# VHH binders against Uncharacterized protein MJ1408, part 27

Target 1, 350 residues: Uncharacterized protein MJ1408, of Methanocaldococcus jannaschii (q58803)
Amino acid sequence: MSREANPFKKMPTILMPDELMAKALRRGEKVANEMRQKELPWLLKARFVEEHKVRTIASVVADNLQKVIDKTPPVRKLPKFYQEMVEVLVGIDDFKKSMGAFKWASELVRKLGNEYARKIRKARTPQQAGKLRKEFVGRVKSILEQIHPEMAFVAVAREKLKDLPTFKDLPTVVIAGYPNVGKSTLLKKLTGADVEINSYPFTTKGINVGYIGEIQMVDTPGLLDRPLYERNDIELQAILALNYLANLILFIIDASEFCGYTIEEQINLLKEIKDLFKAPIVVAINKIDLVDEERVKEIEEKLKEVGIEEILKISADKDIGLDELKERLKKIAIKEFLKDKDAENKELEC
Short names: E, the ipSAE of ESMFold2; O, the ipSAE of ESMFold2 at other seeds; V2, 0.75 times the mean of E and O plus 0.25 times the DockQ between their complexes.

## First folded at step 12 (VHH; framework vhh_6qgx_2)

Design m2 (from k5 with A98V; at its last look DockQ between E and O 0.78; V2 from the best seeds 0.63)
Fold by ESMFold2, look of step 12:
Structure m2 (fold): chain B 350 residues (1-350), chain A 126 residues (1-126)
Amino acid sequence: as target 1 above (350 residues)
Amino acid sequence: QVQLVESGGGLVQAGGSLRLSCAASGFTFSRYEMAWFRRAPGKEREFVAAISWESGDTFYTDSVKGRFTISRDHAKNTVSLQMNSLRPEDTAVYYCAVEIGWTPDEYLHTSFYDYWGQGTRVTVSA
């Protein structure tokens, strides 16, 4: 349960300097109006009103900034997948620098609030008390404008990070292959249910997550379904983050070529994915009902030549070979998942 | 500057439906949290439902989940509360509230919101 929610969904809205200042001034004036109802001599009333106005403004500004810090997860404590996504989408160092600016401003505003409240208690006239409060407000506006770039940065970061997918801490199979090779049909047949659609950077289709008992199945339309030479460096980094997720890659080949890609093109994509990912690869030759046995054998031999040892022959549409595929996926994914957990435990012992 | 006007209240039989509307002006469409609160006779205002203006994410108090639906209309600059399967316990004055931004645990408290409508009365007869 602890890693099954996007930790950035809890980030509050990041207010810009004029928005936060306007909110603080509204609340300061509400408190001032309440304090004006007290029956006090005019100088004591002026001091009392202005002091409470200053303390309220300071609290609203400082608390708002602090809550952004408090509700933003420490990046270094996140799972590696999320750490990599923060680096790719926003930059970890810039993110930490901006949180530091929020903390600095919050602490400074509190300090100034206390300082000006003490000065106001000693004001000789109501006019001096009001002047001190106006000076305090000017100082707060200046501090907020000084951190405006960091506030804007965090606002953009929040927008990018709040839609990141959530993944259960389970053995995970990532599905790859060209469009129309049968990935969607296979995923539905293996999981027996509709899949969850989650956002992922650099694809408008999102990613599809489904389950076979304790096995998490992930289909990545728009990510692992076209040649990598078409990608820029940032897109490649987002694709490489999947290394922290995948325990096993399931690559789907369309034996019939009705998907629109030749077997050579499909194997070239497989080679690129094999070079990118650390996880073992299982290849499923799909749509075997549409081709003869000689063609399937030809494809199988080409796969063996490129180093693929786990090959299954299936038809998702005709329910051929799916039980064997399901059993092999579960066995390998669980084995690899347990290896990763053992390695993590050794790191914690150090 | 910011103005909120509720409408749609009235008398209704238990099990019936009613649709409340809140017209808002003087704010930016993308940066406000919008909420409905209610005050039953002799009680404090309590949270009913909220919606993010931009994302459409919704939140409900437990007693109204599955019966009430909050929605927004960007073109009309309004927020609505569709109330189905009404019960006598839903009898209250319903208030529309708005505040810039969203904060996870604070949006359900009246102190989070600076802007309020005048309220519209809903009476559910047994």
Scores: ipSAE 0.599, ipTM 0.854, lowest interface PAE 1.1, mean pLDDT 87
Fold by ESMFold2 at other seeds, look of step 12:
Structure m2 (fold): chain B 350 residues (1-350), chain A 126 residues (1-126)
Amino acid sequence: as target 1 above (350 residues)
Amino acid sequence: QVQLVESGGGLVQAGGSLRLSCAASGFTFSRYEMAWFRRAPGKEREFVAAISWESGDTFYTDSVKGRFTISRDHAKNTVSLQMNSLRPEDTAVYYCAVEIGWTPDEYLHTSFYDYWGQGTRVTVSA
């Protein structure tokens, strides 16, 4: 069900006022033409034709608006990751207000349809029935124009939200570190060839998702691979939403510095990640095949000084240390995932 | 006035291929769900394939998956159905249908679409 589905993927197309009105009028005229074929006295036929046209127009408009509401779960009931993404990308309060406008308009159009259908049944001439139908159409047009800004807002929101990544409800490890430290090579080695690229705000490279059994591995190129002070506030908020997904951070250090960043620079990035995320951090010192053991020990000592308790030494390229890393990631991620599930259940209870 | 005109139907041997085209006049396909339906002799129209402007997704009935490909050409304002490995049971009149917008679960039904072509006949001989 909802554990791997993007709730916004199923939102219908948001029709603009002229589009929705044109559709409603088209269907109303089709019904009117069908009704004109009935053998009825002239006045009763006029009443019947115009009444059915009004009821059809009202239903088409009101049902279209209501379907948007029905296919969009309330934001406050979504998993926290999606709540934060709605806030970052569109604004929760504005989104809720716009859904309220859809509801208001749907209910009002349906009420007016019933009201005008009753008036048409009492029309004394065919001309009066037609005038009432024209008046109803004019009022529906006005209602749609009143909510036009909200319709446009929801259309833009739908475009932004429908492509948000779908994450499984599994223990999740988020990989961080500078470019070229070996993150993508490591991810591929740990998960095999089953890495999927998904879109994510503020990175054109997307995010890479792979699996070790039931452990979800997420690599974030363009997000957690450079200093966060380079980000504007909106980008930083999108990055911080990853807190609601990550059970464990795997930070990769390139012992050789061939990535183009010194160990000092890499540790400074690690400190920034540590300060921003609540999840525990495992550090993997990668490319140990390219440096002396003394260098690796020096790096390990620096990591302990900044408070890192879980340190592994690997070479992704040479398949060194990967089995131990895989086992350690599973153990910690599962433990933290279960802790988060226990806390979530207790928070939902009053 | 909006018009849809199908073309490309005809007689073909089993295992052969045909390409159907649907040309629109009076509007562009922007923001429209586009579909092919077919009516076999003695049966009602059934869904064959659809392509959505906004999702870019394609959908196929199970009996044609892997054999038929629906596509659109935004520049030419056409939708096409490439039909490969044709079978006698594919014999039908094929209809192009369009409607503004996409709605989950509704695009499979003939009642969702207001605009229809007149159909093009496809006959697949054994």
Scores: ipSAE 0.568, ipTM 0.840, lowest interface PAE 1.2, mean pLDDT 86
ESMFold2 (binder alone), look of step 12: mean pLDDT 80; pTM 0.816

Design m3 (from k5 with S30R; at its last look DockQ between E and O 0.85; V2 from the best seeds 0.73)
Fold by ESMFold2, look of step 12:
Structure m3 (fold): chain B 350 residues (1-350), chain A 126 residues (1-126)
Amino acid sequence: as target 1 above (350 residues)
Amino acid sequence: QVQLVESGGGLVQAGGSLRLSCAASGFTFRRYEMAWFRRAPGKEREFVAAISWESGDTFYTDSVKGRFTISRDHAKNTVSLQMNSLRPEDTAVYYCAAEIGWTPDEYLHTSFYDYWGQGTRVTVSA
């Protein structure tokens, strides 16, 4: 019922010039065979057959190009997350330019089809009618070759965009922290086994989506789990698109350091995440069962020094503190979601 | 030129299973939408399932969802339809169809496809 699906999954296959021409010629011959069954004088039948070939070829080509335009969502009307992903993966201006080329070619092929159909109706011999149809076909081939680069571009763009994840319009928590701090275990514990795995650019592990009632939980393996200096500009832009999704960041610290990163390294990553995102941050100190209470207090004080006010102490493996965490996440995420909706409404009034 | 050859039809008891195959020749299969349609006695052909050769994306009519599985085999140039939990209502001649490219909504209609096999008969007895 809602617009939960990836808007680009409805894009049709983008045919290359030779593929589209072959399809059009095949359909034209089918129509020609049907027309040959009519009882007409030889010249009139030749005109009729060739005219209908031309009209069919023109329609198949022009309609195919137009369907790509019609089934491609207008980028500026998409949620901001998807707009940013189009810019990052493809380039909005190049995408629009290519759609313009499809429109130009579709309109020109249709115009030529009408012109050549009229010329064929006036042909004085079957040979003249056939020559006009062949000339028309040559013109269509030339037009398609002129837009071949744009056709190839849109085909690549389709492959990149159709794999984008689908997100519900719900309060959303994005999980961050170094590898092996317990992110995936915690996600499963909080949401149950009902986790959806989705593709996301620049990570082969994908992105995990789960739910706590009306709260959308997003785990991003390979994205928010290492320092910024390891990312190129395009990867960073894909990460920054998450700002349009996240109402709350849940950052997970491994108190034991068995993840392979010191508390100082983990806090440095937290600072980078804090600077990247506008959403508030809740920190969960995980694996408290493996360290003494004084160590946990030291970590908590360091977190307060860097400006973190929402701190939970948990063990995902031992099911310690998870109910409190779940309730705190819900309260904050819903509050921030409603705040963002109110701000969005005020912008629309302008 | 392009040829589609179905195999695997026959008589089965309700609740049984049957596997249909469609072998293609005469073209590069890569960018084709492959589909199964069926025609029950006295009825028109209706969509059953489709698979996009390149992506592996699958589509099913509601009445077969969860019971039928369409699959592809790149090495053999074949598309298969595994039919489980068969019902008497599944009795039909099953046709393999192909067309280059995928277009939303249009892939459900017989007019979308230019290439057709001869059909293979499936009979499900009560």
Scores: ipSAE 0.676, ipTM 0.893, lowest interface PAE 0.8, mean pLDDT 87
Fold by ESMFold2 at other seeds, look of step 12:
Structure m3 (fold): chain B 350 residues (1-350), chain A 126 residues (1-126)
Amino acid sequence: as target 1 above (350 residues)
Amino acid sequence: QVQLVESGGGLVQAGGSLRLSCAASGFTFRRYEMAWFRRAPGKEREFVAAISWESGDTFYTDSVKGRFTISRDHAKNTVSLQMNSLRPEDTAVYYCAAEIGWTPDEYLHTSFYDYWGQGTRVTVSA
């Protein structure tokens, strides 16, 4: 199996102007102290010390900024899930602009370091050499303050993006349905006790990830459990990012309506989710132990009327129908996963 | 001026436990990476574990993962290394190190860190 790591976990700490300048000055002074040990005439020593201080400061600042760029892959080269999350959480254009500012500043600091080092080598007095180094430091501070907003933006972006979930590249089933329809009980029964919680935007509960062998199961408390018209555009965009993960949707209906929602309300939510996701949908009619067979048949017919072809009848609490459900989920999720892999390969051929 | 002072070293038998502490002072900024390195006799200092002071993110070398736990205490300004299931090959002088910021791959190397403690000796007898 192939694993997709969160690419933003490799981003370095984004230092603010004062932090980066302090580090650069500390390292510059360390080098200067080492150079002062050389036995040289006073003017040549002054030139040598100040030149190496300037070169060190320039290198520390420019390399730090460049490293942020190097460890942050271009957004358009990322898996689509992460591209969508960058747009939702920070904004792709602002992120790209900020990376450009880092590059501009890094290149300018390096250029100035070379220019001032050359001027210092021609200094006529130790005082002139020191003045040139002070001017260089002032120019670097000014450049860092000029990009301070972009540095702050990237620091916030890093914190938001490094917490995004890491999903395995596996056939994936996303579970949906109103609260209390039996989703968590079913997930626990199908995957066992080891369910991992991941952060996800717009839910404080996170998302629950579990596994049936090679099948990745994702439960979405707070995301796919209420009508979409209650969501703003940003929330909806975060929900739609799940399209890049889901090979199959498992929608849970509570036949008993003890969840607090009528069958009509549950089917209306199903219709909304069906319209949002390109993945096929399997519906599990849960809690069949609490209703008669006529009611289950009625629900099944309503589901067929809205275009649902895969319907399973279960009771998670009573362990009814779970083995059949598990095998059906595996079969469909693997089939859809392989279809997506074939489509990706054909795109690469063009 | 950043200062680091280690404590907690000593002699312990194999299979035993020891807790090292690093008292830190003089931080102007709060986003320091804190690390433990160790030097066995005749060898270079090698990376053991690190923790980001503010975030609490932790990193371990493979040979100590599952046995050692790094932690920080903001109230006491300390970083600790809990060492369990000690082995004779863990015998070394252990050093606390610090540097502002975290950089992938570079945090494993002694040259990444400007601030160092004096070291505390750990001896694990068979």
Scores: ipSAE 0.700, ipTM 0.905, lowest interface PAE 0.8, mean pLDDT 87
ESMFold2 (binder alone), look of step 12: mean pLDDT 81; pTM 0.836

Design m4 (from k5 with E106Y; at its last look DockQ between E and O 0.78; V2 from the best seeds 0.69)
Fold by ESMFold2, look of step 12:
Structure m4 (fold): chain B 350 residues (1-350), chain A 126 residues (1-126)
Amino acid sequence: as target 1 above (350 residues)
Amino acid sequence: QVQLVESGGGLVQAGGSLRLSCAASGFTFSRYEMAWFRRAPGKEREFVAAISWESGDTFYTDSVKGRFTISRDHAKNTVSLQMNSLRPEDTAVYYCAAEIGWTPDYYLHTSFYDYWGQGTRVTVSA
């Protein structure tokens, strides 16, 4: 089974050159002090102390860089949602290039550590041993400054990516519709008290994640609640990333228009979402308790004209139609989830 | 040089509460990971909780989740551990620790941290 957590939560802190060098020098001096306690002839002690200092500094620097690589999953192996978010927020090519720089620097520092340690073992004076260690430290500082841009890039990328929502690999329903149509109320009624608020790019409200058994329900306030022409290109790409998450779109229409948008406006938003998303759409006509049956029938007929086959009539506030909606959502989302899994398996076989 | 000083330990009845404080000084960088470890009689130090100084991200060992809360106060340069619903098994010397940066998995181990306080004793009686 695939992991369900945001993979970027496991990225370590990305230390800058001065931070990493300070840590390495501190640990090198700690080891040097331990080695100075040994009773050895003056020259042999100097070689021993400086050699261990060099090996420790090299290990601290190289291991720190390598741990960033080890704890950051390869972008190509990530779920498609996270791959798209890396591209939108930071750029996949630059991210991979920066990981390459970390690998290059880690390997080079380790190589230099071994080379200087061997030279120090052959030093003829304590002064020569100390000079070699100082040269090594200078080389490490230079290498870290050389990759400083990549370190800064990865640090910024980490901050942008670690706050991405954690989605489980489950059948997923994404809820859409204008503000105040009842999306949050409906989510709470369908899932109970277990709704979590998570960060998402380009909305200060975050996203709400809840569950109906093993069905993941996602409400996206500030994302799928206004016309797409009001979005810049970056925001639109973040919205399109939801295609890799959604197995089903649940669009909520406010039959009463008390949300502040006419049925025509709500249907126009529905058409925009229908054009952008691959997932099938179920429409729930909400607040049917506030309008007569003829009005609901008119709305239903307009929805059929735009190609909507799955229409449910509900009142979230009055608990009308929610059980049937819940069961229909689960059936469709599971079907689409399994279909997507079969397509992925065929792709991997090739 | 970084200095850490714990306070707030004492004797408390089971079910009671204590608040530990760790005063930090001498930080030259802003991205320290701060942690509490504890050492029960006859045992090794074990991880209790951590907080990232800059981001406020928190981590807890399973046995204290929901009972302990770690927090930081930038103005006072302190990290605190609010311990509620205390049990006799929480009896230990509690240590504050610090190291620059956070590394997953490694932050759970004492060897990750170079800076340590002297410890403050917490005794929870039945």
Scores: ipSAE 0.671, ipTM 0.894, lowest interface PAE 0.9, mean pLDDT 88
Fold by ESMFold2 at other seeds, look of step 12:
Structure m4 (fold): chain B 350 residues (1-350), chain A 126 residues (1-126)
Amino acid sequence: as target 1 above (350 residues)
Amino acid sequence: QVQLVESGGGLVQAGGSLRLSCAASGFTFSRYEMAWFRRAPGKEREFVAAISWESGDTFYTDSVKGRFTISRDHAKNTVSLQMNSLRPEDTAVYYCAAEIGWTPDYYLHTSFYDYWGQGTRVTVSA
């Protein structure tokens, strides 16, 4: 349950029509060569050779397509996090439609294999048996070409989905705010030496993860530190994933504006985060040691006007207000985590 | 048409190292799964290691993890098996195998692969 494996890592390679057909024909010819060694009258041998070639080709193709279905988790039965990732990265409806095409093709190829095998058993000449097998192969090629777009779609989807990130199943606080507002300093102060840097395939900066006891603190440089209109699809996917992981958002305001962004710009980013996330938001007004009390009160009033109830005043550099912040974060994150766990258990029971 | 030729086998003392090489030719596609299997005297062939030719993803049987390393070299068209800390139990004929695509669980079985080399013998003395 902790850092659970990505359910899409078990998807097999998605072969294209020419790749799958080449494999099937090769295995069909191998079986045909084995059957040619049997001592049979020439007509019976031709029937047996062609019939077994057809049955083998049908099985190789149909089983390959079915294994893709069997090894792909049904999207609607996945946790909501993975459902949202599939929707954003590839589209659930198109993914489901493509799985349906694999199923349709697999079933049709198997049905045709049985039909042509029976016809070949009744062939009156070796030439007729060979003609029926060639006709069957042509129909399989046609079926595979019909679903070629769906095969290509699933191949691309597999590459996007197999490298999805995972996180520990713990109460989680996600840190947001413009660059240079003090996020990394605060993370170090709150978590101490337990900060780790993890690869994250959708950003070049990686993900900083630290812990306050059993509280997971996540800082995502490059993801929650700039306006939405600057974010690409990969960044949006990572933000949506954090929405399902975050029990609490900690937004950092630089009261001094030394970060290079005005308070108005910082509050506009806060509004975007507030609109995007379902989790409650705590705002920390940082660098209060560099500004007057009047300025801090002005910022606090602006925050209340946009609907922020939880506001803390801190200086990460001067260790001001950090104990109170830590305890408040723990309390809210644990409460929200347990609330989400109760809702999850009720869904699973039904 | 894919053809595989193994080399690098021989006699070595326990604790020693050998590097096996598999020269591949005739690739018509790029997405082959490449593997090493081995057959000890009187036993069936068993999976040792695999690598995806295109992606470089690797898989190992538990008994060789940390001792054997499979690698590929696109420039030389070879797959190699570096075998360190060899044990008498590693004595076997080693076979290179290939098949288009990867399928979980099935890649561990000889029936998954249609292309095979003739084998190279490795003997690890006590």
Scores: ipSAE 0.655, ipTM 0.888, lowest interface PAE 0.9, mean pLDDT 87
ESMFold2 (binder alone), look of step 12: mean pLDDT 81; pTM 0.842

Design m5 (from k5 with I100F; at its last look DockQ between E and O 0.84; V2 from the best seeds 0.60)
Fold by ESMFold2, look of step 12:
Structure m5 (fold): chain B 350 residues (1-350), chain A 126 residues (1-126)
Amino acid sequence: as target 1 above (350 residues)
Amino acid sequence: QVQLVESGGGLVQAGGSLRLSCAASGFTFSRYEMAWFRRAPGKEREFVAAISWESGDTFYTDSVKGRFTISRDHAKNTVSLQMNSLRPEDTAVYYCAAEFGWTPDEYLHTSFYDYWGQGTRVTVSA
């Protein structure tokens, strides 16, 4: 369906006050040189040249500020995942405040451009016209310095937000479990295609996205593979943003414990994830080829005790149980996705 | 003071390859959008490819996608255009362009760029 990029990738470079002024002055002088080619009496030419400088500088500055606003998606209209990521990484209120500062400065620079252009048309000497243009430039520099903190804030925000992953509006399964339980092997077997690696906050490994037809599969190395008590509040909020993405959680247990974690430790992680996420959970007991059936049954009973209803027994390495898992994941993820779309539509009606 | 100097143009048979280079100077600013434009006989300059100096993100016009590769070398302060599978319709003067900052969609237009090289001629014979 949609292959829209990260909406923050469209944000232009945020120029600092001296950078924006330098660009505006360069373009103003270019226009001035063109206007000097006109055959006009010396006073009228001076007025004409300086007026066009002022109008060009005003337009370059005001348009640059306005384009940042225009190319930045309204946060309230984004999918909730992106809204939460903006809050976590930069703060929605501060972001909106900064957009307001850009709008205020853009409008003021346009207003001053018009005022000074009119004054220049009335200049009595070329020197007066030039002085008025210099005064205008000084006023613009002052306005830009006044919003310098907001410009710097937006520049930092752009750097943080432009690397956020792109997710399609599709039924989505998020994979969880300790390292070495077979998550990567399973993802490759289920999707059959190269997994795309995307940046995600608070992990250097990124986030892996793959597909089973119209089902979006997401693995989050470094996020859902260790106890939550090891994370600070900001990391936890980034993890909680996955609530807005996940229609289904697939939790992988290594029945053999060769991953280096006991079944008790793996179930404790499962409980933490169950407490944080609203999506239903399917548990896949992996590596069943390495343990006897009684051990698998013990694990299954422990999972039922913690409230897990959907349990599959697989071996990713030996291709055991994968077709059944794939079909079950599709069925549940699509059901939950459609349910969420119905709830979203009913909220819009209110 | 950004200055751009192109090199690498020449005569090539259809299906052949050329590599264009653009040496950039202007060490005060490292946040330039760099682009290649071309002007075919009887036409205006048109967008070919661009690369963001900071991110390395690349952009191509449809007619060259898969055949041309734009790249950068920070150590040499150069931008290159590798042109493969050349066609007679690629015959043009190729210009390197630069502008401080990046604005999506606007980077496709000549008016976005204030700095231009003198151009290097590429001729692709049938």
Scores: ipSAE 0.496, ipTM 0.803, lowest interface PAE 1.7, mean pLDDT 86
Fold by ESMFold2 at other seeds, look of step 12:
Structure m5 (fold): chain B 350 residues (1-350), chain A 126 residues (1-126)
Amino acid sequence: as target 1 above (350 residues)
Amino acid sequence: QVQLVESGGGLVQAGGSLRLSCAASGFTFSRYEMAWFRRAPGKEREFVAAISWESGDTFYTDSVKGRFTISRDHAKNTVSLQMNSLRPEDTAVYYCAAEFGWTPDEYLHTSFYDYWGQGTRVTVSA
């Protein structure tokens, strides 16, 4: 039950053409200096020095490019949440094309390294050996400049993707509702002290992840606490990616309206969330200790009018109704998680 | 030319603390990985801690986690290693190292780094 790492955290630093070439040349000269210490006849030493310089430069460049490929997960094998986030943040097609460019360049540099090493072994003079090495270096510089746009693209992509949250493959409840309705208090009460903050696109507050046993609880401050008319299309797409994560939505209503939003406003947000997500919704009417029983009944009736069947009455501050809420969340989230698992198995069979 | 100079080594009793400093010169503002390695008597250099110059991301070998803290100071162009709860097995020559870029798993190895300081000796008495 270890928390899985973000698959993009393993991506190496993406070097630009001049940076990678400078590193390769530095390592090549180090090898050349070591080879110059060998006791060899004059021409054989010249061949040996230049050949090993070429082989070292080729290996440094090609291995660097290949390591980017090897440490970058294939996007189409990722969970669909991460696939959607790659599309939103960088674009899957461009990302895949850029990885192809790295592979092409890595393979070509290795091929050229072998070709020039063979030519250098047959050089008739030290000057010929040096000229061949210079030609090889020029060819490598040209190859790297050809893929410079793809290297820059992957560098930007790495910075955006390495901060994506890690989610476990567990039944997942996503919490929604206006600011100050008690979401953070409730999350802390339900999950205890181990709430982790993770970054998420289009919010500087990040997301909060906690657990009730094997149930993953996710609070999304700045994402599911504002009306759709405040969101641009890209933000909406990032919110919709949560459909691949959420097995259940827990929507919190502040019965007292002390949060600063009327019950009508809170129900309007609920309707928007209901339209965005395919997961079922449980509504928790919070702060029932601050209002009379008749007000709570009025809110219940309004919720039933908009199609909400799962309604719980709680006070997070006063620890009222939390045990029943936990039990209901677990039951529904597990049921929906298993339903999604069955659908996933049918998709793989196709 | 990039140069690394360590300081702050010395003799300390077990349970004590020392702070090592690595002054970098000839550094173009760049994306270097900075690390501390150590060489105990009769052993090869081993990884202790690393920090990415730009991001501040840190890594530690297991035997020093919770006891050592690596940090960087852009204004002073230094990397520091705060060593607390020192043990006799921490006795070693400590080296500062640097290399352009970060590569997973490779940053743990001496061969990843082209730039090295001269070392500073740390002796922890029983």
Scores: ipSAE 0.544, ipTM 0.831, lowest interface PAE 1.5, mean pLDDT 87
ESMFold2 (binder alone), look of step 12: mean pLDDT 81; pTM 0.845

